# Designs tried in a protein design chat: VH-VL binders against COMM domain-containing protein 3 (commd3). Part 32

Target 1, 195 residues: COMM domain-containing protein 3 (commd3), of Dictyostelium discoideum (Social amoeba) (q54qk4)
Amino acid sequence: MNLSEDVLKGIETLSDEKLINDSVFKHIIDTCFLVILKKKTESDLFDNKAVSSVDTIALKQTFSAFIVFILESMKINYDQSSISDLLEEHKLSSSRIDFISNYFKEYRVAIRKHLSVTNFHFPHIIDVNWRLDLFMKSNAVEKLNTPVYLINLTTEQEENVKGKVQFAATLDQLQDLVFKLRDAQKQIERSSIKS
Below, E stands for the ipSAE of ESMFold2; O stands for the ipSAE of OpenDDE; V2 stands for 0.75 times the mean of E and O plus 0.25 times the DockQ between their complexes.

## First folded at step 23 (VH-VL; framework fv_olinvacimab)

Design BB4 (from M04 with light chain K94S; at its last read DockQ between E and O 0.50; V2 from the best seeds 0.57)
Fold by OpenDDE, fold request of step 24:
Structure BB4 (fold): chain C 195 residues (1-195), chain A 118 residues (1-118), chain B 107 residues (1-107)
Amino acid sequence: as target 1 above (195 residues)
Amino acid sequence: QMQLVQSGAEVKKPGASVKLSCKASGYTFTTYYMHWVRQAPGQRLEWMGEINPSRGRTNYNEKFKSRVTITVDKSASTAYMELSSLRSEDTAVYYCARWSFDYAFDIWGQGTLVTVSS
Amino acid sequence: NFMLTQPPSVSVSPGKTARITCRGDNIGDKNVHWYQQRPGQAPVLVMYYNSDRPSGIPERFSGSNSGNTATLTISGVEAGDEADYYCQVWDKSSDYVFGTGTKVTVL
């Protein structure tokens, strides 16, 4: 199986028992499978108090990496022995390998069925358009007499397959969004440098 | 055709050891975990342990952990189960079975009767 | 220890429906597999992941799992269905667990 270096590093991070204790480990694994099955969301990853001891960026990277690993494994119908071997090669303990293997055992069929009907390919944002919308009433608009804008994000999933995401925002709300996006960008950049 | 063929019946005395074999054919031996399951007369099936044939990693039922050893010969596509310190209660039919992520225990050996008697 | 309990026996007339239950705490959250074992033979997988049927198993075999009970249903029972049936799960505390077994007798 051809996994990226980043994914493999993420898997290897799961072998670090000092960084990721057993409680956190189990939580990550459990959450990954349940997120794939749409029973949980990524935010649920942070619901466990034990994760507070782990760097947030590291946690997210590890989470993301393992999601990719699961999905790729399901895609190619990776067998139990091969999964076990890969994990062993990346220095996971026997206990952790068994734990992961058991989750594959229990959720493999369900995930594969789910993947057959669900698209996990996220579209890319390729363009932004906006217009003044005088008629849009949003509960999020707290200020009276503030212009509300309709923002259209053009998305592309595949070549020539375009979609749109629409939302309403005041200028202040939009500025806040931009700030948050910039912050995310900085975090990602930091993460990329460390990898 | 995928199949598991086990070694023949064994008669042992208490305190002795027995080593059974299970030869796989018709599929890639190293891609599926091999398990051993026993069944005493008139009793339910009882899981004993498993092995990853690719690297020989094993897991055992705690009940048997001190007495059971599961091994493989990859070149012969054969799994082995050795049970030591045999007791009369170990009298049973022993099965090897393949576990599939997709199909659970989908292939079984024909079984091997082990009789422990004084 | 996780335990699976089955009725020791089920009697059914030819052409009728047999229902074999497997009880366990929150078994509905687990994947249940079923095996048929005829006298003097090795077990044969007849149902996996609660309700999926292996190739070669007739459609008259079906499975369900909810709450604390999994059920193997055999409709249109015939003489060849006479056997012992075992449910099976994996549990973190008990590993691979088999039920107590149910003898199905065709009257």
Scores: ipSAE 0.650, ipTM 0.845, lowest interface PAE 0.9, mean pLDDT 91
Fold by ESMFold2, look of step 23:
Structure BB4 (fold): chain C 195 residues (1-195), chain A 118 residues (1-118), chain B 107 residues (1-107)
Amino acid sequence: as target 1 above (195 residues)
Amino acid sequence: QMQLVQSGAEVKKPGASVKLSCKASGYTFTTYYMHWVRQAPGQRLEWMGEINPSRGRTNYNEKFKSRVTITVDKSASTAYMELSSLRSEDTAVYYCARWSFDYAFDIWGQGTLVTVSS
Amino acid sequence: NFMLTQPPSVSVSPGKTARITCRGDNIGDKNVHWYQQRPGQAPVLVMYYNSDRPSGIPERFSGSNSGNTATLTISGVEAGDEADYYCQVWDKSSDYVFGTGTKVTVL
């Protein structure tokens, strides 16, 4: 399994029982599995009284890291011992490892079927537009007049099924996104030439 | 081909102990949890416990927890189940089975008959 | 204790359809697996995750699960289908639970 250090740190945060109590832990795991199944959204992560005790950035980082973990473990067909050993290596308690294992027992096959269907109906970007907005804040904050770009992507999953993705990015974030998209495109081109 | 091969039948007296073996072949032994399931004559299957063969961590059915011990020998790809303080109601066929997140109990051993009689 | 109950027996004529039921409270919310056991032999997985069929199991085996009842259906029943059949779930409170078993007799 090839996980970045940021992903591994996010997973290890689930072991910090002082920061992530059992109620919050169970909510994070449940939301991760159900978001992949499109039965919940990221906003559902914050719609729970228990999570108010956790900083929003830390919560998002842990949530995204665990989603990556779920998907990667399925891609390489890790089963219960391999998953349990990795989580134990990153300091999760036996009870938390068992809770995660139970979610794999319940949702693993449903997620694999969902990923199979999604791959055949993979959304394509068919239109991109953007607007420049200035982020102007006059309080004591150092970052006055920071440029913010509002990015709108129009996607097509099926002939008549269109979606929209909207997000805000600074210039640095937009440049990083463009670099990563170009790198991903080069990897696809290399894979298409290999026989 | 994937296979679980169990030790031979046992005849025991009440109060004795029995230790059964289950040798795996054709798959990576340390990737999947191993389980023990028993079946008394004419009865349903009954789960006894499980082990992570990589690190040896076990979970047991509360009914058997005081009398059952599950272990592994990784180098031999073999799981063991020991049941102590045998009673006549422990007369059963004992199976090992592999659990897969994707395929449930997809591989079973042939079963080992344990008979407990005076 | 989560419990799974099955009828003790089902008799079916060759070529007809056998329906083996497995009843449990809200079993439709669970993933049901089915095992065939011939006399003196180990169980064999014949259906998993409600309706998925293992490689080597004929298409005449199918499964469904809704409400309080899961069903294993064997169409075009053959003499070789005569066996005991067990449903099974994993449940967070009771762990691995097997049904009471159903003997299918082919007359």
Scores: ipSAE 0.780, ipTM 0.910, lowest interface PAE 0.9, mean pLDDT 85
ESMFold2 (binder alone), look of step 23: mean pLDDT 95; pTM 0.961
OpenDDE, look of step 23: ipSAE 0.077; ipTM 0.667
ESMFold2, fold request of step 24: ipSAE 0.761, 0.742, 0.762; ipTM 0.900, 0.892, 0.904
ESMFold2 (binder alone), fold request of step 24: mean pLDDT 95, 95, 95; pTM 0.961, 0.961, 0.960
OpenDDE, fold request of step 24: ipSAE 0.510, 0.014; ipTM 0.789, 0.544
ESMFold2, last read: ipSAE 0.753, 0.758, 0.765; ipTM 0.900, 0.899, 0.906
ESMFold2 (binder alone), last read: mean pLDDT 95, 95, 95; pTM 0.961, 0.960, 0.961
OpenDDE, last read: ipSAE 0.420, 0.019, 0.320; ipTM 0.743, 0.571, 0.716

Design BB5 (from M04 with light chain D29S W90Y; at its last look DockQ between E and O 0.02; V2 from the best seeds 0.00; counts 0 for: pae E 6.2 > 2, placed apart)
Fold by OpenDDE, look of step 23:
Structure BB5 (fold): chain C 195 residues (1-195), chain A 118 residues (1-118), chain B 107 residues (1-107)
Amino acid sequence: as target 1 above (195 residues)
Amino acid sequence: QMQLVQSGAEVKKPGASVKLSCKASGYTFTTYYMHWVRQAPGQRLEWMGEINPSRGRTNYNEKFKSRVTITVDKSASTAYMELSSLRSEDTAVYYCARWSFDYAFDIWGQGTLVTVSS
Amino acid sequence: NFMLTQPPSVSVSPGKTARITCRGDNIGSKNVHWYQQRPGQAPVLVMYYNSDRPSGIPERFSGSNSGNTATLTISGVEAGDEADYYCQVYDKSKDYVFGTGTKVTVL
């Protein structure tokens, strides 16, 4: 299974018993599974006094990483032994691995069913291209030339399954998008420094 | 063909130990958890424990935790179950069983009868 | 404390339908598996994940699970269906739990 470095790092964070004590660990795992099953919300992650000892950004990153791990594992119907081996490779204790395994035993089928009906599968962007286009009204009387950027995202959901997302944006819209993406990038960078 | 072949019947005295074997073939031994389940005469099936053959990690039924040891020999694709301090109540047929993706026991050994008598 | 209760026996005539129940608290929220065990033989998986049939199991076998009861249904019962049937679930507190078993007799 191909997991991103960020996801793997998040999993490794769960192995740090100094940073993530047993109480926080159990809460994170429980919340991740139940959020996927729509029984809890992300806000419930912070509804435990025990998590106050953990940096908020680190907590969110770990939470998100583990959700991706669960979803990706279930998407490919990853076997329990392989899951266990992966977790062990990333230095989780036997006790914590068993704890996680028990949740998979309990919720595996439910998660897979949920995945079949809900698009939890976020495709990954693997390529971006763009072009500038001028929309000319065909009516000779009202030539409104509005410059529009056409953006094409190439995505990958599964190995060798490529998708495309196409959208148009004005300069202002594109600037707004870039700004938001840069903001997200900065947040990720900040999180990486604190971890 | 996927199959589990168990060792032969055992007769033991109270207080003794017994070690049973389960040889797997027809599939990748290290990919699936191996379980041990027993059945006393006229009784229901009872789960004893499991092992991840890849790592040797085990989980046991609390009822047997102090007396049962499950191990594997990866090179021989064989799982073992040792039960110590045998009692008459341990008289049963013991099964090894593979745990499938859906947490069902999809492949079973033929069973091994263990008789504990004075 | 989680227990699975089955009727001790079910009698059915050839060609008729047998229904074997498995009762447990909120069992409908769990995944139930079923095993057939003929006399002197090892158990055989006949139903998994409530209603899925393993390869080689006839369509006359079906499963359902809701509320506090899971049911294995055998339509068109044959002499070869005479066996003990066990339901099974996984519980985080009790690990793997088997039902009390049901003896199906074909009359």
Scores: ipSAE 0.420, ipTM 0.759, lowest interface PAE 1.7, mean pLDDT 89
Fold by ESMFold2, look of step 23:
Structure BB5 (fold): chain C 195 residues (1-195), chain A 118 residues (1-118), chain B 107 residues (1-107)
Amino acid sequence: as target 1 above (195 residues)
Amino acid sequence: QMQLVQSGAEVKKPGASVKLSCKASGYTFTTYYMHWVRQAPGQRLEWMGEINPSRGRTNYNEKFKSRVTITVDKSASTAYMELSSLRSEDTAVYYCARWSFDYAFDIWGQGTLVTVSS
Amino acid sequence: NFMLTQPPSVSVSPGKTARITCRGDNIGSKNVHWYQQRPGQAPVLVMYYNSDRPSGIPERFSGSNSGNTATLTISGVEAGDEADYYCQVYDKSKDYVFGTGTKVTVL
C-alpha cells in the first residue's frame, strides 16, 4: 500500500485521544464510510455537536486522510489483519482499531458494489478564461517585465456544484503544465490498453 | 532557432557498445519527450525508444529493450543513447527526434552514422 | 501486430498530382503524420494529425485518412518534392510505427 506522509499523519491524528475524543472519533469514522456510499455529504462532518471542540483544519485533514485510506484499502483488497496491523503501527488503541475494523466488515461489500457501478468523479473543467499581464516591478528598487497569464478554471463536481480555480503562470510555467497534462493523458491511455 | 545536434560518426566492431549524444537548443529541453529512431541503409525508419527528460522515465521498443539505454543530462540539455552487443545489422543512421504532442516529430537531429564491421 | 504499408515508389510528372498511400488496419481511427526525407538528410515533418500542415509547407500538400488508408497528396509537383515519404502513427500497443516508405520520383 502506498500512502503519502500527509495521509499517514492524518491517520495518526486519530490516535490522539485528547484531540480526538471517542465521540468525535466515532463521528469521523461513520461519516467517512457513509460519504463514500453517498448516504451522507461532507457537510455532515461539520454539522454535528461532537466536533465543536476540534479545529476545523485538523478535522478536514483527518477526514480526507481516512477517506483516502478506505479507498486505497479497497483498491488493493487489504484484509482485516493488515488493516489492524497498520493502525496499530500508527498508535491507535485496540478499542479504536476494533471500531474501524467493524466498519470495514459491515461496509466492505457495499463499498465494492458501489465502486463497481459508480465511478468517483473529480471536478471537471467546464470553462477556461485567461488574460496576459505584465509585472513591471518586483519591489520598490527593481523593475521586472515578466509576462504572466492569469488563468481561471470553472469546474463542476458530480452534484452540479460549480467551483473556481485561479492561478498565475509565466509562459515557461504554462508550457510545463501543458506538457505534464499531455504526458499524463498519454500514460492513462497506455495503461488502459496494457491492463 | 530550435535544433538537435548529434555526435559524429562511429565505426565499431561486433560485440562493442556505442553511446551517441544529442544536444538540444532553442527550446525548453524538459517539456518534450526525446526519441531515438534508426534507419539501416535502404530501410525504413525504426523507433527505438523514448525518454521523459523531466522525470527520466523511458519506454523502449521490445526489439531493442535488452540492448538500449536512453539517458539525459538536464543541465546540458543533452540526451544519450547507448546500444550494446553491436552486430553488423546495427549499421544504420541514428536520429534523435523531439516529440511534440501537438506537432508530432517536429525537430530531428542531423543523424549519426554507426558502422559495425568485422 | 500493427503495420503501416506504403507503395515502394511513385513516379509523377512536374505539375501533376502525386498520391502516396499508407495502409493499416483501421488507420482511419488514428492520427497520421507524414515526413519528407531527401537523400542524406534527416526527415522533415510535412503533415500531422491527418490533414494539418506545419508552418512553411505549401497548401498543395494535403492529407486524408479514412477506413484502412491514409493518403498524402502533393498537387502541382515540383522537382524539389523528389524524396522519400514516410507515414507514422502512435499505436498504444506498438508505440511509434513508421510506414515502409515511398520514393517519389519527379520526371
Scores: ipSAE 0.136, ipTM 0.641, lowest interface PAE 6.2, mean pLDDT 84
ESMFold2 (binder alone), look of step 23: mean pLDDT 93; pTM 0.948

Design BB6 (from M04 with light chain D29S K92S K94S; at its last look DockQ between E and O 0.37; V2 from the best seeds 0.00; counts 0 for: pae O 2.9 > 2)
Fold by ESMFold2, look of step 23:
Structure BB6 (fold): chain C 195 residues (1-195), chain A 118 residues (1-118), chain B 107 residues (1-107)
Amino acid sequence: as target 1 above (195 residues)
Amino acid sequence: QMQLVQSGAEVKKPGASVKLSCKASGYTFTTYYMHWVRQAPGQRLEWMGEINPSRGRTNYNEKFKSRVTITVDKSASTAYMELSSLRSEDTAVYYCARWSFDYAFDIWGQGTLVTVSS
Amino acid sequence: NFMLTQPPSVSVSPGKTARITCRGDNIGSKNVHWYQQRPGQAPVLVMYYNSDRPSGIPERFSGSNSGNTATLTISGVEAGDEADYYCQVWDSSSDYVFGTGTKVTVL
């Protein structure tokens, strides 16, 4: 699996049981899976009282990283042992790995079907805007000094059907996204040249 | 062709132990959890436990947890199940099966009959 | 403990439709898988995630799941469909749970 260093760091934050207690952990996992299924939005991550005491930047980074993890594992068809091993490599406890595995047992096929349907009629991006959200977290153990970009994509699936895609990313996450999009574009170009 | 091939039938006395094997071929053994499921004559399938064959972590059905041990030899692509303190009620066909997040129990071994009698 | 119950048997004439039910509390919120077991053979997956067919399973096999009942439906039943059928779920409290089994008898 090819995950950026920042995505892996965000996943590893789920192993820090002092920063992310079990109630917050379960809420993050549940919200990640349901956001992919479009049953929830990113705002539902913040509607839970338990997460209000957690640093907003760490919460957004971990949530975004885990979304990417779910989607990438679907892309490469990772199954239970591969997923469990990766999470163990990033220091998640056995109980947290089992909780995540249970969500894959519950939602894996529903997500695959949802992504398949979405691939048949993609909304296209017609506008992009962003704002910079500067939060700085300091503590004795770790100093987090990373600005977060709030990205808004305006989409149009059909002539009059408009939508919004909203997400948060650090500069490094945004650069990684751009790099991966450019790499995908070059793969399409190579396919066109070879045929 | 994906396949699970199990060891042959066993006849045991009460109080003994049995160790069954399950050899996988045709797929990457370490990607999927391996499970053991038993079926007493004329009865339903009963889940016994699972193992991550890559790292060896197990979870067991509480009914069997004190008597069952599941292990792997990943270089041989082989899972094992040992059941101790056998009773006549343990007479059953024992299956290994692969679980996939995408396809559930999609591959089963042929089954191994274990007969426990005095 | 999450429990799945099935009728012990279903008799059906060739060419007719067999409906095999699997009952559990709020089973409609779970993913139901179905296995066919012929005498002396290992189980074979015939339906997964409520209504998806594995490769090689004919379209006359279909599945549904709502409320407290999941159903495997075999239309145009043939002699080769005579077998035991088990439903199965994964459940967070009970792990892997199999139904009590249904013997389908043709004619």
Scores: ipSAE 0.733, ipTM 0.899, lowest interface PAE 1.2, mean pLDDT 86
Fold by OpenDDE, look of step 23:
Structure BB6 (fold): chain C 195 residues (1-195), chain A 118 residues (1-118), chain B 107 residues (1-107)
Amino acid sequence: as target 1 above (195 residues)
Amino acid sequence: QMQLVQSGAEVKKPGASVKLSCKASGYTFTTYYMHWVRQAPGQRLEWMGEINPSRGRTNYNEKFKSRVTITVDKSASTAYMELSSLRSEDTAVYYCARWSFDYAFDIWGQGTLVTVSS
Amino acid sequence: NFMLTQPPSVSVSPGKTARITCRGDNIGSKNVHWYQQRPGQAPVLVMYYNSDRPSGIPERFSGSNSGNTATLTISGVEAGDEADYYCQVWDSSSDYVFGTGTKVTVL
């Protein structure tokens, strides 16, 4: 599973027992799962007095990161063993891993059901390939033999379930697409710097 | 076909130890938690413990924590359960079971009878 | 610690409906799973997450869970349904917990 560096950093923050004590840790985990299930709101994160010992920005970042982790994990139906391995790799204690694992055991089906009816189940692009077709005839366009780029996206929605998206684009269309993607990338980078 | 095959029946004396095996096939062994569950004659199922085969991390029922050890051999796709200081009350059929994504036990071994008698 | 209580036995005539209950404090907030165990055999998963059926389990098996009681319902009972049935949950205080078991007898 490909998680962003920010998400992984958030997970690692949960391993810091000095920064996040057990009480705060449990509260964060509980709140994340219940927020995803619409049983709590983000504001509930701050209702526990224990969180006052933690920097607010750090708390929010950690919370958001872990939400993404849960959602991404459940989107691809990540197995419990792999979840545990990932958490261990990021230096969480056995006790904390067990705690998180128990929540996944309890709520994974419910979360996946929610994902199935929400916009969070978009597939991830895992590969891109392209070719140039110089002889593509379009019945809809007066221009015969206009070179077009054929682009294939390999996507993954569930574990070991791959999909493909194919589309054609002219050079101008492709340039526009690349520009928009770069713009999106810049926006993400800006958001990361502010955090 | 996914299956769990357990070792054969055991007869032990009180105070002895027994080590049972459970060989997995038909699926990726390290992907799923393996559990041990026992059933005394005419009694309900009783959970003993679990192991993450990938890392070897275990959790035990507090009732058995001092006497039970669960291990795995990844190369052989085999889980083991050792129970020490056996008592007559430990006479039971012992099952290994795979834990599914929703922590249901979807695959079971055929069971191993352990008899503890003087 | 958390406990699950089942009736020790349920008798039913062929073609009729059997209902097996599993009681626990606020069990309706938990995910309940059910296992069938025929004499001399290992348990078989017949229901998971309260009401979902594994592949190969007939539609005549259904599950519900609310309040303090989960129920496994077997409609159109057949001779082959004679077995012990166990409910199971996970609890933070007790980990994996099985019910006391119910013997279903087909008359």
Scores: ipSAE 0.048, ipTM 0.647, lowest interface PAE 2.9, mean pLDDT 89
ESMFold2 (binder alone), look of step 23: mean pLDDT 95; pTM 0.959

